# VH-VL binders against Apical endosomal glycoprotein (Mamdc4), part 21

Target 1, 160 residues: Apical endosomal glycoprotein (Mamdc4), of Rattus norvegicus (Rat) (q63191r268to427)
Amino acid sequence: SHHMATDFETGLGPWTQLEGWTRNFSAGSMVSPAWPHRDHSRNSAYGFFLVSVAKPGTTAVLYSPEFQGSVSYNCSFTFYYYLHGSEANQFQLFVQAQGLNTTQPPVLLRSRHGELGTAWVRDRVNIQSAHPFRILLAGETGPGGFVGLDDLIMSNHCIL
Below, E stands for the ipSAE of ESMFold2; O stands for the ipSAE of OpenDDE; V2 stands for 0.75 times the mean of E and O plus 0.25 times the DockQ between their complexes.

## First folded at step 11 (VH-VL; framework fv_bebtelovimab)

Design z2 (from y4 with heavy chain M104L Y105W Y109S, light chain T94D; at its last look DockQ between E and O 0.64; V2 from the best seeds 0.52)
Fold by OpenDDE, look of step 11:
Structure z2 (fold): chain C 160 residues (1-160), chain A 120 residues (1-120), chain B 109 residues (1-109)
Amino acid sequence: as target 1 above (160 residues)
Amino acid sequence: QITLKESGPTLVKPTQTLTLTCTFSGFSLSTYGVGVGWLRQPPGKALEWLALIYWDDDKRYSPSLKSRLTISKDTSKNQVVLKMTNIDPVDTATYYCAHRGYALWYFDSWGQGTLVTVSS
Amino acid sequence: QSALTQPASVSGSPGQSITISCTATSSDVGGYRYVSWYQQHPGKAPKLMIFDVSNRPSGISNRFSGSKSGNTASLTISGLQAEDEADYYCQSYDRSNVVFGGGTKLTVL
């Protein structure tokens, strides 16, 4: 089996619902000292990643496609994020389950705030849901900061 | 180096529409995160923000003046235009355009300003 | 609209340190988290001196510094010089709106 992985090198993949995120790379595109010099997937200045371009004080949100877990197999989601250039940078991961008749409120599973250096940070969350669910990745860029995403990887047993 | 320069009429009659153009260099409004704003300052008074336009054509206006303001951009010409309708002597001021960079909450570069006098 | 309040004027002698305050009048201080300061000489455009409370742009003298406590941001000018005589404006955001203080006239005695 193969992981459902999106490295943004050729596009957004299934992560097509997005607000305030944009696909970009470093070489010739760096507009701030806070931008990463390289992406994570290719460790290249020409490698692509997502960057928050939400207006000041607003939140960028990236929505996953709908996933379905099982009782036998929990889903695990591995991702890389970049928070640099501002202590006010924020990144949050939500899970939102879809009930039979009602969409449940998003549940916060991960929250990061501040300046984390000039490195892509690896994280992983386990998701157990009796209902179909979506992942929401939210970024808020602090003044002069950078908030980025790369290499979003869902476990094999998590079905689209 | 970023430079901005305001141009337009320096004398306007009441009730007319004021059109100001900001011509800039050293940056592009196609660059993510970039914005250009208009501000003004009546003689001897404080700075006031008027409008802001972003690279993605998102526009923001001063709440008190929104109904009278229209901001637009021509990326190919490196120009931003501000239109203000129903001009009144109270609108006499030095008008500035200024650059806002990626993820910035301030204006890091300003034009020299152009004095617009409203008089009959 | 929320406002930033500055003293109308401050004064100091050469070599002294002076401080200009900028206080958010609104109880909602969330939008006033990041304050910038501009210097304006007569007949000139404003010049960015401090951004995001305490950061100094390249080329700006280290005599200029910024701080914040509660809902009040402060600009401190040490080793006051004659050339520092100017108007100073604080600036921040109120939600999506750019807001300025009323300005402070600094006189060097």
Scores: ipSAE 0.498, ipTM 0.838, lowest interface PAE 1.2, mean pLDDT 93
Fold by ESMFold2, look of step 11:
Structure z2 (fold): chain C 160 residues (1-160), chain A 120 residues (1-120), chain B 109 residues (1-109)
Amino acid sequence: as target 1 above (160 residues)
Amino acid sequence: QITLKESGPTLVKPTQTLTLTCTFSGFSLSTYGVGVGWLRQPPGKALEWLALIYWDDDKRYSPSLKSRLTISKDTSKNQVVLKMTNIDPVDTATYYCAHRGYALWYFDSWGQGTLVTVSS
Amino acid sequence: QSALTQPASVSGSPGQSITISCTATSSDVGGYRYVSWYQQHPGKAPKLMIFDVSNRPSGISNRFSGSKSGNTASLTISGLQAEDEADYYCQSYDRSNVVFGGGTKLTVL
């Protein structure tokens, strides 16, 4: 089918939050030097991104729609993230199998921690699942920090 | 400059509901990431955290007192209100409200405190 | 019963250095990773002295320093002065809940 790209400029697109991620932009709500001066998709202080809520004991969780299963490695997920202002920042990417008779634990594919500088960082993972699946994005902002996401892109081989 | 001031009764009777108001200036509780907490300190005893309310109306309560506490805010009045039910003489304490800024794991500004005495 | 344990009292003479400890009853790194310290003089509100283990707010003397090793945070006061005589509290989080230590009375002899 078609690739799925979410730049947060008009909302969450197909992504659903459980809690903790909020859509925001630098110029309108920047309340900390840890925030990026600009988003990734627009390279602008007015472009939108997601930010993880900085509350102790709260992990932000966002999940994708259900994708069809594939044993192929051609379903890929590209994303941009920003971790700044705290060594305790955490970001994790999981895949969770769906459509089974028991709830499956998410499988960790990527983990990033701490301070990664003042630039948005590009990363990509390849998804392999014999069953339908969802992607889960978890963020935890450390004290004084920022954990952000922008430009979430599934390849056209990831089929809804 | 951030300022906070606690107000409410100084003398209350057992079983009443205590209502305390924190009136503040120098920040808005609509500002992303901001929170206001309530704490108390019985005479000669340690500080004890009671409750915390965030800008997005998310609320946290001390587990041992949760059934007796209600925290709320009025952003337009720059106020946070704490209610505590079934007041008992052991609740005699100085009550503080305090600010926490964005992404802070501590209280960076405190009110002067108000002593509440519960009659025996 | 506090999740953060402090000694009840410490003492020192003017000009000396002293250290106040704050030990988490659990060694879970996530729950007690960051500790803050408050000074409280009698009849006054607490004042923030150290945040995030070792950082000093603007206007706080560099005689106050913080550190952490394992599940124990420490506040060190060098060059003790009479005005340092106060109660000192450590503070952290147990998951989403704020927790304070029991307090330490510092006496300057």
Scores: ipSAE 0.463, ipTM 0.788, lowest interface PAE 1.9, mean pLDDT 86
ESMFold2 (binder alone), look of step 11: mean pLDDT 90; pTM 0.925

Design z3 (from y4 with heavy chain M104L, light chain R33K T94D; at its last look DockQ between E and O 0.70; V2 from the best seeds 0.00; counts 0 for: pae E 2.3 > 2)
Fold by OpenDDE, look of step 11:
Structure z3 (fold): chain C 160 residues (1-160), chain A 120 residues (1-120), chain B 109 residues (1-109)
Amino acid sequence: as target 1 above (160 residues)
Amino acid sequence: QITLKESGPTLVKPTQTLTLTCTFSGFSLSTYGVGVGWLRQPPGKALEWLALIYWDDDKRYSPSLKSRLTISKDTSKNQVVLKMTNIDPVDTATYYCAHRGYALYYFDYWGQGTLVTVSS
Amino acid sequence: QSALTQPASVSGSPGQSITISCTATSSDVGGYKYVSWYQQHPGKAPKLMIFDVSNRPSGISNRFSGSKSGNTASLTISGLQAEDEADYYCQSYDRSNVVFGGGTKLTVL
């Protein structure tokens, strides 16, 4: 079996609920020097990634499909993000569990701020939840900055 | 190479609708993140933001003037139009359109402005 | 009723340094970190001088600098010259609305 992986090369995959994110590539589309020259998946100017296009003062949010973990199998989520061009850039990863009757508030698992260079940064979080959960990826773009996502990978034992 | 130029009537009567056109070059409103805003400045007074339209046709308006304002774009003509209804002498001002780039919180290029006088 | 408050006027002699303050109310704390400054000569359009508190666009003299402390942003003009005489406006955001200060008239004595 393979990991559930979304590289955005052919589409959004299961990551269809999004606000303020858009799928794009570098070649002919770079509107700021802060944009990456290449995506992570293909290391190509024509490779696709997600870019935050939320309006100034607002946050882009990407929602995962619902996942179910188990006691026997922990979920792990690997992802790549790009924060460049502004010290005000921000990326956050939340986990939101669905309770029996109510949805729990999102829990912040990862927070990154500032200028991280001209490179895709790899990160990984372990998610333990007794209830079904969703991952929320939030981006805030600072002035003249760029916030991007690529290669979202969920472990095999995490059930959709 | 970015330029903007405002055009429209320089004299309007009260209660009429003011239509101003911003014609620009050096950029496109099809480009991600790009926006064009309208601002105004009464003689001897401060700058005031009126409206903003983005590449994706998202529109923002000054809360105090929202009911009177309509902003639209024609990407193929590189034009942005502002309409203001129920014009009053208090609306006499120099009106500017300005460019806003990707992920910017400011206006980096401005038109020269056009003075609109409201008088009966 | 501007969300950004500036002094009405400041003055200085050639060669001196002057500072113009821009103070935000509590309602615009969320967007205040993105303060920009514009220079406007009589009969001319505003010109961007500083963006994002302290960044200077290409072509702008290094005599212009920006800073921020607490809820007050400041524009400093060093080595004051006669050509610096103009109105200066700070600009930021208040709940996604573009907001300007009331403007400051700088007189070079």
Scores: ipSAE 0.639, ipTM 0.873, lowest interface PAE 1.0, mean pLDDT 93
Fold by ESMFold2, look of step 11:
Structure z3 (fold): chain C 160 residues (1-160), chain A 120 residues (1-120), chain B 109 residues (1-109)
Amino acid sequence: as target 1 above (160 residues)
Amino acid sequence: QITLKESGPTLVKPTQTLTLTCTFSGFSLSTYGVGVGWLRQPPGKALEWLALIYWDDDKRYSPSLKSRLTISKDTSKNQVVLKMTNIDPVDTATYYCAHRGYALYYFDYWGQGTLVTVSS
Amino acid sequence: QSALTQPASVSGSPGQSITISCTATSSDVGGYKYVSWYQQHPGKAPKLMIFDVSNRPSGISNRFSGSKSGNTASLTISGLQAEDEADYYCQSYDRSNVVFGGGTKLTVL
């Protein structure tokens, strides 16, 4: 009945993580030319985004809440990402279905690597799962680089 | 212009606790992505990493020395402190502190080093 | 064991090219992705020569180059000069821990 949109302006919203993603903005924290000058959601140096923490050995993973199973073409996930400043940047999107008594292995739906310039890139996936599922967003920032997320949007047919 | 300088005792007796201070300028440890590390080099021997502290107070220690090391920072004083307990003559070395810039996988600025001699 | 292994010494004559290797001795997944190289003359702090496998800092001669194949990184010095005589260390991360190689003494004959 309602779609879910997260622009990180007031926190992670319904998304969770243990570690690795940090909410930040360009004007207050810009330390490197690799950082975007503006976020996506507000097109502003003061708008917030997530940045993958650039510590060796740390892969940042963001988890959605659990959605009900979807057999419809209408459960769509739209997201914006930013990869700049290193050819070693990596971003991956997985879907992980929840079995009745065991968690299924994550299924890779998108993999993006390297240097994609100075613009936020839009992508969209359609999700089909007979079982409840979560979306996993994994980032690994290459040396001196930036891996970022903004504007995570689930269609109104993706049901919590 | 980033600079770092190590300070502390030059002579220490076995079993004492060694306290080393890294005083720096040209950067702040409150700045996102920045870190400071400690390393040492016994005379005529290889470099050995000891510890690293990040801007968000996350800390890493050499596994072989972890039980003896404590790293801390005082951002208002532009200082990082390393303590090493139960000092032994084998710990005689030149000690360096070094800067790690935003997201770097290496140390881009180094102090001159300070020699610490542990008496026999 | 996730140690970085370097030869203890290497030598070359002026004008030659030499290569110093740095090999991770572990099969561990997730370590040893990026390698940096430092030059150290006696009594001095280490100086960065190569970072992120193959990149040169500003002011470093193009006689120095870096590469990596599998778990072995290499520092190559072409046109060897007397001033290149020094100790050379490779450095990487084993997951979140900083790791240095044991060092290689380069002698210019």
Scores: ipSAE 0.389, ipTM 0.758, lowest interface PAE 2.3, mean pLDDT 86
ESMFold2 (binder alone), look of step 11: mean pLDDT 90; pTM 0.925

Design z4 (from y4 with heavy chain G33S; at its last look DockQ between E and O 0.59; V2 from the best seeds 0.00; counts 0 for: pae E 2.8 > 2)
Fold by ESMFold2, look of step 11:
Structure z4 (fold): chain C 160 residues (1-160), chain A 120 residues (1-120), chain B 109 residues (1-109)
Amino acid sequence: as target 1 above (160 residues)
Amino acid sequence: QITLKESGPTLVKPTQTLTLTCTFSGFSLSTYSVGVGWLRQPPGKALEWLALIYWDDDKRYSPSLKSRLTISKDTSKNQVVLKMTNIDPVDTATYYCAHRGYAMYYFDYWGQGTLVTVSS
Amino acid sequence: QSALTQPASVSGSPGQSITISCTATSSDVGGYRYVSWYQQHPGKAPKLMIFDVSNRPSGISNRFSGSKSGNTASLTISGLQAEDEADYYCQSYTRSNVVFGGGTKLTVL
């Protein structure tokens, strides 16, 4: 029922990394108490997720492929994120219009920050755009923290 | 226990290239988010940050010295190397290497430092 | 001419409390969020005393405390002792660059 789903188990799928997201898993690479004990997609210490790099002043950035405009159908984007270990963790979701004469700034649809506990959190946004668009996912790890992403799901109303 | 030790020449001549080696134990530069920095302190003056290298080979340099600095690592030898070109008497200082762990905004372990004197 | 300004010196008598300030000269967004403090005795490497504004590493006396108000961080030493005589540096980040204050010489009278 979902048009595009990415669980990171074999790579980034259709997503493009610009900077600063790293594919990893809990048991093989856990380097701090802030890391999740299990991923979301497999509910396993060996299942993969994306983690934002932990460098001061560095924002991780991930882009979707281009989707057609969605004014006729509600395109929904469901995603799972994990923010733990720092009140300065930040995650933002933007939509950027494509196919215009001038480059448009991304539009912020979601902003999540700080400490959200030790469970993966589900969220969903509905995207209505007169123009083709891309989704931009940005993360920044605070001191001692973890910012993670798993299970990125576009509904069947989101058309490539 | 994490330890770092600086090594290199103690006396250098102007215009030469200074090469300093940081040899460390108790951590690996393959460890996610880990980094090693270089700093210096001229006699009687403040600490000055020079460069930082991360586990993924990302490198940061002091803007005022960037054209003269090169930082590199050899993960198999547990070493980080700093090179500074066109040395000058004002570069006389104690040079330190220091560790930063996962997601740290500070340096938690420091080497003892090595004094480099630049002659005329 | 550091982006972080500290007084050049401070003094106090044994048993007193003293405070060392560290003020950012730039308020750019994303910079100077977290401040750390180092103690340096003559001939020794710096030692971390406070990280992330107010946290003490294991083994650091609770006589040392840190705080921040606006763009000014403070290191407070209570119950001053002769061994506290040293240079003290604050440190933060400006964007992705590491920044140190100019240092403060603490003299115990």
Scores: ipSAE 0.357, ipTM 0.770, lowest interface PAE 2.8, mean pLDDT 85
Fold by OpenDDE, look of step 11:
Structure z4 (fold): chain C 160 residues (1-160), chain A 120 residues (1-120), chain B 109 residues (1-109)
Amino acid sequence: as target 1 above (160 residues)
Amino acid sequence: QITLKESGPTLVKPTQTLTLTCTFSGFSLSTYSVGVGWLRQPPGKALEWLALIYWDDDKRYSPSLKSRLTISKDTSKNQVVLKMTNIDPVDTATYYCAHRGYAMYYFDYWGQGTLVTVSS
Amino acid sequence: QSALTQPASVSGSPGQSITISCTATSSDVGGYRYVSWYQQHPGKAPKLMIFDVSNRPSGISNRFSGSKSGNTASLTISGLQAEDEADYYCQSYTRSNVVFGGGTKLTVL
C-alpha cells in the first residue's frame, strides 16, 4: 500500500512512455495459445497486463518515470513478467541514471531468454543510484511467443 | 478456416500501374497482431517478398521495390490492395498474398496466387 | 546474391533421408534466428513446413524437421516419399526485409 504500484487495471499509471507495449487482457483477446489466460494482479481473464506488440525483429521498451533513491535506503523494484510460446522470447531490465549534465548509458540488471512456462514470473531488483534514474523494461517476442508485464512495484523509499 | 485470394488483371502493359487485391476470410485486419503480405515468384524463379501491412496500418516494403509499391487495407471489406507502378516485363510473376499471424516471422496461409504477365 | 543460400537441387530414393541446407551471410545473423521452410509443388502456392528453425505447424508430417548449426539451417526429410518431390525455400526476417533462399529442387528417384 505504501509502494508505488502499477497493475495496469485502470491505465498505465506513471508508465506513460512506452514503445511497442500495449495494455490488453485475455478474455476475447487471445490471439495465440501463448497468451496468458489470466493477468497477475487480479488473476482474471479480464485483468489487464502489458503485452509486447513490437514488430518482428524489434524490441518493445517501457520507460519508468524518474525515480530518486534515498541516501539511507536502496530502491527495490518488484515486477512480474510472462515469457511463453517461444524459445526466442527475451526480456531485459535496464537502469539508466541521469547524471548532473549527461545521461548515463543503460545498465542491464536482468536478462531472461526463452520459454518460461504458463506462469507469471516474479522478480526483484535492487537499485543503487546516486543520481535520479529510470527503469527500462524491454521485450522481444519470438515467433508465436508472448512477452508480457504486470504489477510493477517500486519500493516506498524511492520517490518520483 | 483462413483463406486468401488474389484478384486483378492478368495482363498489363509496360509502364502501367498494377493493382492487385487480396480478399481474405477467417480473420480480420482489425484484430490485434494480424498482418497480410504480398509476395511474388517469376516463372521458374525464387520467391520474393514485396510488402506487408499490419493490423495497426504499419506498412513495410521490400527495400529494392519500395519506391514502386503501395500497400493498403480496407478492413471492412477484408481486403488488402497492392499497387506497383512503372510495370516492366521483368515484373511478370505469380503474385501471392499471405497471412502473417501473431508474432510471426513467416507466412502461414497463402492464396493460390495470380499470374500477372507484362507484355506490350 | 541472396542473403540465404540453398543448394540448387537434392535427390534421394524413397525411404531415405535427405537434408537441405540454408546458409545465411554473416551480415544477416540477426534475422537468421527465425528461419522458416516452405514446400512448393509445381503450380501450387508455398506451404509452411517449418517455422522458427525447428517447429512444425499442425498437420505437418513429423518426417519434416528443422535444425541449425552456426549460420546454416537445415531441413531434413526422413522416410522420403514420392509426394515430397517439390521445391523447398528457406526464409528469414531481418529488421528491414523478408528474405528467401534461392530454392532447392528435391527429386525423389
Scores: ipSAE 0.509, ipTM 0.844, lowest interface PAE 1.2, mean pLDDT 93
ESMFold2 (binder alone), look of step 11: mean pLDDT 90; pTM 0.925

Design z5 (from y4 with light chain Y32S; at its last look DockQ between E and O 0.52; V2 from the best seeds 0.00; counts 0 for: pae O 2.8 > 2)
Fold by OpenDDE, look of step 11:
Structure z5 (fold): chain C 160 residues (1-160), chain A 120 residues (1-120), chain B 109 residues (1-109)
Amino acid sequence: as target 1 above (160 residues)
Amino acid sequence: QITLKESGPTLVKPTQTLTLTCTFSGFSLSTYGVGVGWLRQPPGKALEWLALIYWDDDKRYSPSLKSRLTISKDTSKNQVVLKMTNIDPVDTATYYCAHRGYAMYYFDYWGQGTLVTVSS
Amino acid sequence: QSALTQPASVSGSPGQSITISCTATSSDVGGSRYVSWYQQHPGKAPKLMIFDVSNRPSGISNRFSGSKSGNTASLTISGLQAEDEADYYCQSYTRSNVVFGGGTKLTVL
């Protein structure tokens, strides 16, 4: 069994609902010292990642496809993010459950703010939901900063 | 090395349309993240933002003046144009264009400004 | 009715330190996170002095510093000099607008 993994090297995969994110790479696209020199997946200047392109004062949001958890198995979501070049950078991970007749408010599971250096940061969240759910990845780029995502990996016990 | 310069009429009659051109160097509006904005300042008064255009042709306008403003760019000429319709004496001000870099919330380079007087 | 409120004027003697406050009056203003400061001499264009609350652009004197507390950002000028006499504007951002303070006239006595 395989977990759903998206490294953005060939496209967005199932992460097709996005606002303020764009797929890009470093070589020839680096317009700020805050940009990473390499992606995480391939450790390459030509490797792809997502970068927040939301205009100042706005938040980029990436929506996962809908997942279904199991009572017997917990879902886990592993991801890599990049926050550099501004103390005002923000990254947040939300889980939003879909009820039978209503959508529940997003629940904040991770929140990062500030300058985290010139490295992709690995994180992992465990998701327990009685209902189908989506993951929301939100980014806000500070002045001169960079907010990026790469290698989004959902455990194989979570069904699309 | 970034420079901006405003040009256009310095005297305009009421009800006319004001057209100002910003010519810049040291950067390109084809560059990812770059924006160019227009601001103004009536004599002895505070700064006011008017409009902003980004590299991707996304345009933003002051909420109070949106209906009267049109901003456009010619990347090949390194120019940004601002048009303001139905000019009134209250629009007398020094008009500035300014550079805005990638992911910036501020304007880091400004033109010297051009005084536009509205009078019949 | 400005989204950012500044004192109309401040004054100080050479060598002193002065502080100019900028208070966000609207919750829509990106707080104090995105406050920038500009210096403007008479007949001249504004010059960026501080961005992102406390960062100085290259070439700006270290006599200029920025800070924040709650909804109020502050520009501090230490070792006041005659050439510091100017108008100072704070600036921030909302989803729909770029906002400026009303400006503060700094007089060096």
Scores: ipSAE 0.167, ipTM 0.746, lowest interface PAE 2.8, mean pLDDT 92
Fold by ESMFold2, look of step 11:
Structure z5 (fold): chain C 160 residues (1-160), chain A 120 residues (1-120), chain B 109 residues (1-109)
Amino acid sequence: as target 1 above (160 residues)
Amino acid sequence: QITLKESGPTLVKPTQTLTLTCTFSGFSLSTYGVGVGWLRQPPGKALEWLALIYWDDDKRYSPSLKSRLTISKDTSKNQVVLKMTNIDPVDTATYYCAHRGYAMYYFDYWGQGTLVTVSS
Amino acid sequence: QSALTQPASVSGSPGQSITISCTATSSDVGGSRYVSWYQQHPGKAPKLMIFDVSNRPSGISNRFSGSKSGNTASLTISGLQAEDEADYYCQSYTRSNVVFGGGTKLTVL
């Protein structure tokens, strides 16, 4: 059922960092009160996740490898995210078509902002595209906040 | 327990390069999210931000002074250094270094400042 | 010149409440969203009084409060005391660059 899963325990897997996402872990609350006490994949203070840097004016950007287009099945992407500590936190998920003559604008599929409590939240998007595509994950941590990702899971219908 | 202290020359001549050192304790510049900034205040005038260096060596400079400023860090010595070239009497000011932690959009701990006088 | 505008001075008598304003003059300033306030006594380093518009650091009296309305942030000092006489600065960002207001001299009469 699951084709590609990334839990960040040993690295970024197939994901590419452009700027601003960092692998880290909880280890209690020494870094900030807004940090999660445990990651999602291992339910542990020592399990790893991605965190968006908290530099004013900096948006974190992470993107997937290129997936093949499919008109017969939806590519299902499941992910866990964490927004806490600031009303100014932002997280967005885009899909961008590839392999065309002109650069296509990313298409927004999810937008989350502000404060969502002290729990990892599960979400899922279904993607069907006639063209090759990439998934883009953008985060911006507000003052005193935390924006995080864990457990990025692509279904078997998402073909590299 | 975070402390910062500025050091450098008290008196400099025009056209010289000013070198200021911020020595700190109670935190590490290797810690995720940490940064150290430099600011100044001419006698009787407002605070002015000069530069900021982050734990990952990302650097930001005041646009009006960027061509004259260089900020660097030595994590093993708990030091941040600011260099300002082509010093002029208008650069006479008290110079401060200050800490910011993870996700802070402000400076929570400041050094006591050091007065730098530029001779006329 | 400053992207954050403060009145040059304000005064009040002991026991009164006073308010110091900080207005963003450009849409590319972080405006009142990220405003922090510092108190500075003569010969001393600035001290953080309010961060992120309205939050007080540990050890700061609840006589100091912050708020915002539109592009204007405000620092309010209630129960004014002689020790409150100082310069007050607001601070924000113009994207990735730090900006300070011009400062307000508070005189306790």
Scores: ipSAE 0.381, ipTM 0.777, lowest interface PAE 2.6, mean pLDDT 86
ESMFold2 (binder alone), look of step 11: mean pLDDT 91; pTM 0.936

